# VH-VL binders against Large ribosomal subunit protein uL3c (RPL3): the designs that were tried, part 12

Target 1, 266 residues: Large ribosomal subunit protein uL3c (RPL3), of Bigelowiella natans (Pedinomonas minutissima) (Chlorarachnion sp. (q7xyp4)
Amino acid sequence: AAAARASSSALVALPGGRMIEVPHMTKDYRDVKVCSRQRKWEIREHMRDPIKMGLMGTKAGMTTYYDDEGIAHPVTVIALEAGNVVTQVKTKETDGYDAVQLAYKETRDRTIPWPERQHLRKHGNVKAMKHLKEFKIADVSEFTPGQQLKAEELFEVGDLVDVSGTSSGKGFQGSIRRWGMKRGPMSHGSKSHRQHGSIGCSATPSRVYKGLKMAGRMGNERKTVKKLPVMMVNDEEKYIVVRGSVPGKKGTIVELRPTKIVGKHC
Below, E stands for the ipSAE of ESMFold2; O stands for the ipSAE of OpenDDE; V2 stands for 0.75 times the mean of E and O plus 0.25 times the DockQ between their complexes.

## First folded at step 5 (VH-VL)

Design c04 (from c01 with heavy chain G99D D100E L101S Y102W E103Y S104G S105E G106Y; framework fv_zigakibart)
Fold by ESMFold2-Fast, scan of step 5:
Structure c04 (fold): chain C 266 residues (1-266), chain A 120 residues (1-120), chain B 107 residues (1-107)
Amino acid sequence: as target 1 above (266 residues)
Amino acid sequence: QVQLVQSGAEVKKPGASVKVSCKASGYTFTDYYMHWVRQAPGQGLEWMGYINPSGGSTKYNEKFKGKATMTSDTSASTAYMELSSLRSDDTAVYYCARDESWYGEYFDYWGQGTTVTVSS
Amino acid sequence: DIVMTQSPSTLSASVGDRVTITCKASQSISSYVAWYQQKPGKAPKLLISAASSLQSGVPSRFSGSGSGTEFTLTISSLQPDDFATYFCQQYDESPYTFGQGTKLEIK
């Protein structure tokens, strides 16, 4: 039937044309155990969780899953574009604090701002990335410059994540406010491959607006939604699905950080 | 399929207000900005402003500040544009249009238009 | 505000002709221009973005070119469905502004 065909999977598209096919989710993800306030207090006094590493992604869109009660729940599909490469590891001994700097979203050398491109080259990572973000974490010993992070190594289904992104505007913090078309469909079946069309598919504006120049002071707000359950993690198709809504419109760059919780059982 | 369906034609007297609706379907309403563009009879297109349905923030063309008010209802996937203190030169077709979000403020889908006639 | 000026304002052509419409910006807008087609009584339809990027479902006879202050929309081998009004739009800065339109008529 038309309904059966429609429910077999959901197709979610990024503004650049990349399509993500998300299979139907039938599991009940309400099995997360909720502890009493007293029990959580006892666990917190005993076993405080260290701050763990996260990664970056791009909000691809939303879809729906239905629980056993027939109630519709929104889920957000977050694309993992080329990136999530460690550019720098900072230690308390050398730098005064522990952190991992992560680069996200591969692009051409000439489309990334020159200072950020110089930083990437200094750390042995010669691939241009559009976005840089520092993650302050408890243990940096597992990370080295040039390492690509894998979502399936950092997150499992049922984990709780905090998702941060820009809640207003089309720009994201520290990035180019306007891009020309990235390129045609991600599929190699594309008939596009036009040279003259490429001028429109790349853009570092010769003129930049407040979104890049004054973004931090002029009205871009960073919003974080906490404790979103991870529904799916797929490194092969490069996406993560979380239950709930995440900040920003389609195409927003988001940070995924493990929720700071103590213990997983009561 | 993406569709933007607008409310029907309106005939108003000078000084009145009009509220045009634009119902979105076929995509996640809060993921794209909604813009409003008008076209006076026999004339070109004039950008009025936009609303971000996620949170309700707005940006107006200076010419329409204090005259146009944009709102949205996320539960109904509907955007609204209210125009106050109508004059005969507000006679136009009013369009809602969805922008491409990430790549720029150009409009990939348009509503069918709402004709507003102000008699004087 | 950036002013967009189209030429010609009216163009008469026959089916099979190659036609070119020009759009000039009052200041440099890099490649941030889009082109729309509008048929009588209908909403505009997006044809081209980023000066030269053809939108999905738009026939290959449409093409765009230009950068900075001068842009062109070209229709090779004009078809009956192409008789319409065409608008350029800049999106380099707000307020976003449109050209005055070029009306393409049957000769």
Scores: ipSAE 0.000, ipTM 0.393, lowest interface PAE 14.7, mean pLDDT 73

Design c05 (from c01 with heavy chain L101S Y102W E103Y S104G S105E G106Y; framework fv_zigakibart)
Fold by ESMFold2-Fast, scan of step 5:
Structure c05 (fold): chain C 266 residues (1-266), chain A 120 residues (1-120), chain B 107 residues (1-107)
Amino acid sequence: as target 1 above (266 residues)
Amino acid sequence: QVQLVQSGAEVKKPGASVKVSCKASGYTFTDYYMHWVRQAPGQGLEWMGYINPSGGSTKYNEKFKGKATMTSDTSASTAYMELSSLRSDDTAVYYCARGDSWYGEYFDYWGQGTTVTVSS
Amino acid sequence: DIVMTQSPSTLSASVGDRVTITCKASQSISSYVAWYQQKPGKAPKLLISAASSLQSGVPSRFSGSGSGTEFTLTISSLQPDDFATYFCQQYDESPYTFGQGTKLEIK
């Protein structure tokens, strides 16, 4: 609609109430594939190492972009909440494979188990984060524990990204499975301030565990939508806009990975 | 033993930028977060943000997002806070303060403060 | 944001008095509160963390108590060096916020 085309911004809300103001996209929706000379050079240089580092984000919602023909195109706004900090860097030498572990969505210290908090402190002295995800990439040498990843340094308008949903509405299942039931003997508390928080968290995991019993027979389903064009990247306002729909409902934690480069991809 | 020593007072005109330094000594610089707190004349304390010197990750109070930039130099054990597009209401004493991510972000050591005056 | 409200804003007292300063949080912060002392022209000094944990080198006449939303700082027998401004700070979640301050003046 003509009124929609005249809009200078759109407001998108996260389930927790945070509002993201996305300005009207100034690029023609049809002409999204624009590579700079620098980007074309980088593609040539990286043809042998197609697996690049990505980021995590939160699905904020969808909006619509209208092209010159008045055709509506869906776009997804992905919020970048506090996080995207490198924790553990794994190498073939020490760990048998190359990967960068990324922490996402800062939370209160008392809301995560003590062992997870100790892991974050040991690997880069990182704040308590709700989600940890490993990214297997070709070159880990430029990443260090505690490093902040910036969306504008990893993605440019016109890049193609693969977006994976990390949760099907059971966000706590991934964390529990990752740390394993093999470490499930609940550690009894002590008199320390942070130990008190860990003891408090153990009551909440017990209730979550009961919820998982009722639904635990269903596995988490990871869905990936590939080759979505990046429409906007904004580090100051903390969002990325991609063309198309991404997996999950509003509030789903998603992984953004650059699409593998083979030939004339931009 | 632990000391945080800040750069000297600055007088700037509206629209200018200022960069305040905070040199740490007496501890391992990367083991603690460095926070910045300001205090306008006669007013209370206002948290601006932090930097993790291990890797350089930062977090800003929404009020200072896009206006303050925090950096650090681990070889010099020095943290920096740059404030851009200065206005008269940016006149304040700016403090660096050390936070312990293990026990919580309360501030056990503070710099002496840097007075920034913005006037025409 | 969590709002920290201190009372009183100004307190007049004499050496030897017991004084109490109160800090109220807009939501529950468990025990994640710290207290600072600031003298004119100087940086704040940490007195208490975790609501009640006295910092090394701080005189035992200082004590803190409280949990949830209401916290108190008590000076059991006021000394001349204690006339200063006192601030509470929550560190349960960012942005970390301070109370408005309580100015302790000689009566």
Scores: ipSAE 0.455, ipTM 0.748, lowest interface PAE 2.4, mean pLDDT 80

Design c06 (from c01 with heavy chain Y102W E103Y S104G S105E G106Y; framework fv_zigakibart)
Fold by ESMFold2-Fast, scan of step 5:
Structure c06 (fold): chain C 266 residues (1-266), chain A 120 residues (1-120), chain B 107 residues (1-107)
Amino acid sequence: as target 1 above (266 residues)
Amino acid sequence: QVQLVQSGAEVKKPGASVKVSCKASGYTFTDYYMHWVRQAPGQGLEWMGYINPSGGSTKYNEKFKGKATMTSDTSASTAYMELSSLRSDDTAVYYCARGDLWYGEYFDYWGQGTTVTVSS
Amino acid sequence: DIVMTQSPSTLSASVGDRVTITCKASQSISSYVAWYQQKPGKAPKLLISAASSLQSGVPSRFSGSGSGTEFTLTISSLQPDDFATYFCQQYDESPYTFGQGTKLEIK
C-alpha cells in the first residue's frame, strides 16, 4: 500500500526531512473555479459572516496543475505537522474578546522554556509546541482546551482561504515588534542596505568614542494572500493543497483562515 | 496508589470491532496522557498512540491510523481504544500506559493488559 | 523514526552475576531513554528513566548509563527475581520506539 500510493503520488519534503505524500492532481481543480449552487447560497446567507476558526500549517512546496486548455496553475502543498491543538480559549466575559489560541508543530520538551511549557500545561495540558497563535473568532463555545482541530472539519474542496505567513517557522514565535529599527529597502535596489545605531562618548575621561552598532533584520514580516481556493484536504495524510502561491519559502509556518464572506463574489 | 485496570480478554471474529477500556485511579486523570502499546505473541512492544484526556486530542503511530480509535471519558476516568476491521494479525495483548508530560513520555504505570484474539 | 537496537537478544546468566544490556539509538536522543522489565504474562514495569534515574521501589542493583546514541542497563548482582525480558524505550520524539528486547534467562 505505501509503495502503490507512492507510484501514483508526489513526495514533497519539508526542511528537517519529513516527507509529505500527495496524490497527483485530479480534475477536481476545474470544479473549484465554479461556485456551486450550495456555495452561492452560503455566500448569500453569510454576507455578514462572522470570522471562523482556522488552523496552522507548514509550506511544504509547490507543484503544477494543467487545466483542459493546457494552462499551468501553480498549487501549494501545506503540510499539517503534529499540532493544531487548542490551548487557551478567551471570552469577552473574562478576557474582553473572543479567541482561540492554537499550538502548532510538536517539539521536544527541552526546546521550550519552562514558562512556555507551564502555559501549555495550564491550558489543555498540551505537549511542547514550536508555535502559538491566537485566532480571533466569533464563536468560541465549540472549542475546549486540549481539543485537536481537524482540517476536514474546517475546510472543504472549493472553500476560499486566506493564508498568512508567520516568522521564519523556527523556534517558539510570538509577536515581533520592531520599534525604532528600520529595515533597508534592499530588495528594491536602494542604496540603504543596513541601518546602524550609535551611542556617543563613554563615561570614562577619554576622547575615545564607543560606537554600539545595532544592525540586522528581525524575522519575517506577516504577509497574507487572500481568497486561495482549497484544492485538496487530507486530514489522514495531514496536508492541504491550495491554488496559488503562499507567503514565504519552503518551511514557512502559515496560518489558514476561511475567507470572510462579505461580498457577492466567489 | 496509581492503578490502571483494563477490561477482560476478548475473542472476536475477523471483520468485527473490539473496544478495550482502561480505568485510571489514584491520580488526576487529565494531568497525564494515556498511551496504548501493543504486544503480539512472542514479539516486542509497539507504541500505538496516545490520547490527552484534557480535550481528547490524539496522536497515532502511522501504522495504526485508520485502524485504531482512541477516546476517553473524563467523568469515569476511563480511556478507550477501539480496533476496527479485525484480522488475525491483530491478535495481541493491548496495554494502556500513563505518560508524564512534564518529564517525558516514558510510561511509569501500565495496565495489566487485555488479550484480544481474532479467530474464526 | 528512531530505531532502538538492543544487544544481546538473549543472555544466559547465573544468580550473583553482573549483567549488562546495551541499547543503541539510530540518532542522538540525549538522555531520553527508559528501561522496562517484563515478566511472562505481566505488564512491563518501569525501572529507569532519563537514562540513569532509578525509579522508586526498584532495587539499587539496577543502574543505567549512557547518553547520545549508546545506553546500558546493568544488574550488579543478579537475583532470581531478575530473570525477565528487558526493553529500552526512547522518548525524545514520537513515534516512541522500543528496543526488540533482551531475554535474561537462567544459564
Scores: ipSAE 0.414, ipTM 0.700, lowest interface PAE 2.6, mean pLDDT 80

Design c09 (from c01 with light chain S28D S94D; framework fv_zigakibart)
Fold by ESMFold2-Fast, scan of step 5:
Structure c09 (fold): chain C 266 residues (1-266), chain A 120 residues (1-120), chain B 107 residues (1-107)
Amino acid sequence: as target 1 above (266 residues)
Amino acid sequence: QVQLVQSGAEVKKPGASVKVSCKASGYTFTDYYMHWVRQAPGQGLEWMGYINPSGGSTKYNEKFKGKATMTSDTSASTAYMELSSLRSDDTAVYYCARGDLYESSGFDYWGQGTTVTVSS
Amino acid sequence: DIVMTQSPSTLSASVGDRVTITCKASQDISSYVAWYQQKPGKAPKLLISAASSLQSGVPSRFSGSGSGTEFTLTISSLQPDDFATYFCQQYDEDPYTFGQGTKLEIK
């Protein structure tokens, strides 16, 4: 870190100590359109609200700017840690519904259990990730297992996004009884002998996959803040800035989804 | 029988670019990552990055960001590594190597190497 | 970045000798170490992965051991075909890094 100098930028620390430098909010950002031309066009042309793909991020920190009236506006910096890779693509033909499963936050493979590693290997040959979330979307045909999603391709300045995350408190966490975990190739004929006696299928992953029954209420609560304007998107430096507060404290994993466009609203 | 066959030697002037190919056979191309490793004359091995042929995602060693570009063609089972803005210190043998993404793997099969010489 | 340090840089030995090469990591990498053999003008060949797992087709005289930060490659009875340069590599954390190499020469 440099000696203290007057700065026009906000320095925000990512989880793990990496620093990113985000420009301070200026007068140019105050007038950012809250509804993009693309979103207004979709409201105008489509009677149905198509559900579009999103991505995941980590709440890096918040800053505040004051407008001409002295009103405080919170701004949240969301870091894009290594991840946002497509794993499983579900279709109505094979799975009964359309969805894209997204893996987020690369981790050492020894930190995730064998069944999770096998799932990631089977669906796109994806590196070990801490978080898996399913996104139900209208059109899955443009996504392929193993594909890296880029924020600048999904979002632009002025778009409205819904941000979901978990906060400490009363809520649902894992199910007491999981639907089950498969052993490896033991399910496939004589090749399966290799997996006999494997204990790995008994391991309980820390993540709850979509479709598992919720068996109890425990400390964490999921919250969604809707219609947050996107202020900045930077794929190279791996961050998104939104106007407003997002759920949770610094370090919370969040899901960013384009705001659903219904009727006259965006 | 797994084989990785690389393109032939190249001689380039400073500032030029070079594209090395690595054709895989004997296994399902999308089941393994393709890594690129270089070795300067008389020196050790330096990891450059990888490509996942399933979906085409890449990861680069910071030293090679903006200089190396990795791509793949799944229909041809071929991986590519392009180096731009060549300098004399880019003179090396460039290897492609097959790697599993989890523990107990290492790089189990290697291409024969492509010598790239950068000189005036 | 994780630094891999090999010792010795050069080793002279005779056929039939027991040879040991050491590799030290700058931080704990568990068992995420591979060993390679490289002969002049040829690509490296994987000998051992996961610190101690012998690659298929590699002679049983080769063995690996260690965990955490200190690893060893042992050749129990050196043969003429074993004179080569040996490299260790960590694959616990990106970027993957190699040791500087140990050249095994005829005494």
Scores: ipSAE 0.585, ipTM 0.797, lowest interface PAE 1.8, mean pLDDT 80

Design c10 (from c01 with heavy chain S57Y; framework fv_zigakibart; at its last look DockQ between E and O 0.01; V2 from the best seeds 0.00; counts 0 for: pae E 20.9 > 2, placed apart)
Fold by ESMFold2, look of step 6:
Structure c10 (fold): chain C 266 residues (1-266), chain A 120 residues (1-120), chain B 107 residues (1-107)
Amino acid sequence: as target 1 above (266 residues)
Amino acid sequence: QVQLVQSGAEVKKPGASVKVSCKASGYTFTDYYMHWVRQAPGQGLEWMGYINPSGGYTKYNEKFKGKATMTSDTSASTAYMELSSLRSDDTAVYYCARGDLYESSGFDYWGQGTTVTVSS
Amino acid sequence: DIVMTQSPSTLSASVGDRVTITCKASQSISSYVAWYQQKPGKAPKLLISAASSLQSGVPSRFSGSGSGTEFTLTISSLQPDDFATYFCQQYDESPYTFGQGTKLEIK
């Protein structure tokens, strides 16, 4: 019964509506030993693995993986949309530090500002992309502007990765949320606050802009979930599967980086 | 001196295709975009798109997507534009023009133009 | 698409005159506006980039100005060689559109 459950697979929709079947995962991540707190301190103090390149992806959804003992494990499918193209390669000589800038998720030129559009053209003549992110790494010599990165060359099944993403709920959520924080502590009542949405006058207090700024900041935090095992990498079908949860909702852009503190072979 | 020399005039029937060439000299071919601009008889100028000869990246005016195909041969320093499924309203003079990669200036050098006539 | 509208469509002037040609954008744009001169049967020739930067080899009697939605080409003292059709072009946002042209004729 358990064995039958562990062999099941599920369909997951990728961005653009293409369905993939996540196959039975034969490599069991529980064989990966997690270092003790004392061991992690020793590794950190003496020498850590050289920082390696990561990549970006899009949260596509979650499914279940059943191990050989029938235990259900949540896994997250991360789509590899068009992108992961090297733009700028920074070196100690040119920029004072070693980094590779990566562009992700193709978009139309009109959606990005002129300075960013020119930046992409200047560095590798890369198509318009929604997201640019720097990856500080130890060795930039293998990366060239315009180079397409492949996930199977960067990650293997069983690797531990840190996944970072921006929280969902960015921006404003209608009139109530926009003025809700301002009404609570004010002495002049809540009824007047609901009528503010109709007024298009500059006589509004500066507190209105302060409140909007504070609400927006609450929706724009980066979160990192550490030490997620890579369960599957597939460049042909353009996805990566990691065990566990990943920041944000479906459609959130995430960054996958090799786990820094404990190496792949701790 | 920078020079762009285009292929000669073409007369085509509706439904045919034509490939216009633009040979560049006097500069490093891969350091600049090659733009294509058309001018219908008695009309103004219309931008069609460009190719970056370094890597072959192209950008098209949406009006000409599927109609025009821009390619280049870096070893010959030559850009090409192919027009498919020609119609009578494709009758025009077609120019190649050099543009800066950073688009900090207008098109500083132009070919002499290639007249394409589409008639039944 | 950004529409560039030139005025006048036709302009008659005499040698020595000061002439101006105006180009209006359908929305506010940056200074990425070029001006071209085209004589019959010939390719356009770049005169001015970035609204006001004179191309190398172009006589100093040509000048450009403008920002936002209105851009102007000025010829300070018209010469016989200047009778041609003039086009503005925006290259701020794809597609890079041209004005309809201004034909400058001898009076």
Scores: ipSAE 0.000, ipTM 0.382, lowest interface PAE 17.2, mean pLDDT 75
Fold by ESMFold2-Fast, scan of step 5:
Structure c10 (fold): chain C 266 residues (1-266), chain A 120 residues (1-120), chain B 107 residues (1-107)
Amino acid sequence: as target 1 above (266 residues)
Amino acid sequence: QVQLVQSGAEVKKPGASVKVSCKASGYTFTDYYMHWVRQAPGQGLEWMGYINPSGGYTKYNEKFKGKATMTSDTSASTAYMELSSLRSDDTAVYYCARGDLYESSGFDYWGQGTTVTVSS
Amino acid sequence: DIVMTQSPSTLSASVGDRVTITCKASQSISSYVAWYQQKPGKAPKLLISAASSLQSGVPSRFSGSGSGTEFTLTISSLQPDDFATYFCQQYDESPYTFGQGTKLEIK
């Protein structure tokens, strides 16, 4: 009801038609402690383990909340559509790097090509999902194929997150298998300096596929906004609220990663 | 051979909770989703949701969100469905049913059903 | 939600008859349809999946056809143990939904 609303802009529509009301915050933002005892411990750990697991979401919209002084703070509501399921877990011994592949946003089986469905079935027997992203993290041992990630287990109010989005209108349907022309390893330069010989020998591919050029013209621009404070996490209603704006328009798929701690302060 | 064996009939008062079990045998428990379907007396079938025993991912029919909770125990090859705040219109036979993904998605094996009666 | 509508609700037939049950979806579901048989006091039994794929152990007199929005289950020569209630189900998207059922009874 508008008459009972704390703010006329409090309502935000989630994908799928649900409406949510972001609570009006009457306390000053110092109540949201960014650098707690736990966070100081995590900063020390991040000197050794720089990257923690994140998840994906969908930009639902923006609204405002007002602190005790009446100052308006923009907030973004990020919906958590059905998904955030671990698929492939990569290790340094088998894949050369540690990563957790995460599937997001359930879709009808028939919208995903057979190779993509086979990949999801092989790695955790996961339902067809539209988006598949790798999260390179320090410790993959706590994740198993088929595991659902819960926002309340990964984030708490006061955490800082980096939010990455893409303006692409395309799902991931070609992403799993799409490996364009591979640069040959023929650069006998066996150089003590990494980049110099690569530039001279094989930095530029001799040919590119038309599909790759067309994909570039599709506007697959990725942007990241860093250090956004988490204001709310609600697993039951499937949303996260962050303070500030995130990339893209409503409906943009975003990746939420814990901020890599840099500098002396949280 | 594949078999799904459910727990016995329950009679509950309004406001109570009930937890139905479904023990699977004859296949690898984590290779298939477990669905829950109810049928009120003399009525049709209503899908409640599914659980992926590999990792515990769940999907609920919106009508049952906050009412039903699905869990599984991989070591025991058993799926569970708990109903809270029971009402008289929750009186039904509750079935567990196995569903494959992608190539074959019909529910190919069903438990025998658990009758839940809610009486004041 | 996708609504599945079956017709007829009740069908009377004799042993040896050919019977057809129809199921209509409120939107296109390709071939993501299953058919079930249910006898009183028992769990449903899967007969057909993917609109036309016969389940192992199900007699060949049962067949399914259709795609998109209209589907049929056919019994080519009715046998005594075929008198039961039949349900169609879509599994193209959640929530999975069933038709209201067709009761096949002795004429």
Scores: ipSAE 0.656, ipTM 0.819, lowest interface PAE 1.4, mean pLDDT 80
Fold by OpenDDE, look of step 6:
Structure c10 (fold): chain C 266 residues (1-266), chain A 120 residues (1-120), chain B 107 residues (1-107)
Amino acid sequence: as target 1 above (266 residues)
Amino acid sequence: QVQLVQSGAEVKKPGASVKVSCKASGYTFTDYYMHWVRQAPGQGLEWMGYINPSGGYTKYNEKFKGKATMTSDTSASTAYMELSSLRSDDTAVYYCARGDLYESSGFDYWGQGTTVTVSS
Amino acid sequence: DIVMTQSPSTLSASVGDRVTITCKASQSISSYVAWYQQKPGKAPKLLISAASSLQSGVPSRFSGSGSGTEFTLTISSLQPDDFATYFCQQYDESPYTFGQGTKLEIK
């Protein structure tokens, strides 16, 4: 039995200057099975209807969440700023596929191009939002233009989500950092400590193959972290907490999507 | 003719709640946002928030978060604002006002105002 | 929040006078400014939107100008019906904010 550590409340700054206190131990956490390197939990069968829709959010930061057993969990707080309003509902009949378009993060009207403003006006009479994103879902019938989506209605503690975002830019990186290549010997007269080494053979093919992993730009790419458990949902304070890290720096936009559960493994 | 008709004056005790209504007529209710503005006695105008009747999206002034709750009934073409935990400083005239979208979004039509008096 | 500083707070004028009310924004708000007239016991009435667009039914003696941070409402020739309180408003960014008001009184 891990000794219950006195949980210091972690303060996280939300966009707009609001501070939130991430509470330790919610009553609902006892029922949450979390995939962890420290503790293996079996994924419970979803006892509720599957998650139907995703949300956009802003990465507010990371903190530590302590469970009732005193185990520390790294968590990411995702702020839900003004938005997550349905703008357009696409259907197979109208657009060839089913999807719901969400608008996220209110902004000044003048910062949005006129065509986009007209689009928002036409679809749900929505004010200027900075981000538009489509979520492909199986059933779009429950969504209407202008509808405000609420996190507590969509997500519950214990749900698994895929979080997508743009990863942090790291600039031009060597092969070791970028691809996890090993370094050469540091002693014994070695002159190839962090060098890439061989990039091909002489006779055949007598060239460098396309796609050979080499030094180059790293990060600033769309990445998805899959199967992150939802630890907390709070619509009053407008945040969601997921276990683990999500792509991007603080302040970046992330997309929360329902995890496609294939099997019972984390 | 566009008209916004608000409910009558209210007198409440501290700690009570009040719900003010604003009935819209003469236009398509869902095509415009409904704003709420407060005016304390002898004071200026203070924007409280708005509701989009189409879908129910709301935006509140941070000052009134937790104090004011805005709702709408499209079938009745009526917007509602509920004030909770009333205090003496909540005594004011409350207005509903129609607002358009984007650059032309001045408040072009106003309700007659509802006086809410909070007294012990 | 964007602060709208309106001046003067009180203005005394006579019928026929040219009157100017100014509103200064704490930051640039382009032309997202409205002007309202309010009479005692009545709701505000929209006079001008988009800094210079006169509303339907408003007399042509009313005009608005300005962009960025400084805005003005002008009454070219004051009429008896014009004695009221005037407010500027910005609607560029939430929360929408009003000026303190200018009470126009008869001299």
Scores: ipSAE 0.618, ipTM 0.827, lowest interface PAE 1.1, mean pLDDT 87
ESMFold2 (binder alone), look of step 6: mean pLDDT 95; pTM 0.963
ESMFold2, look of step 8: ipSAE 0.000; ipTM 0.436
ESMFold2 (binder alone), look of step 8: mean pLDDT 95; pTM 0.964
OpenDDE, look of step 8: ipSAE 0.182; ipTM 0.719
ESMFold2, look of step 13: ipSAE 0.000; ipTM 0.373
ESMFold2 (binder alone), look of step 13: mean pLDDT 95; pTM 0.963
OpenDDE, look of step 13: ipSAE 0.310; ipTM 0.747

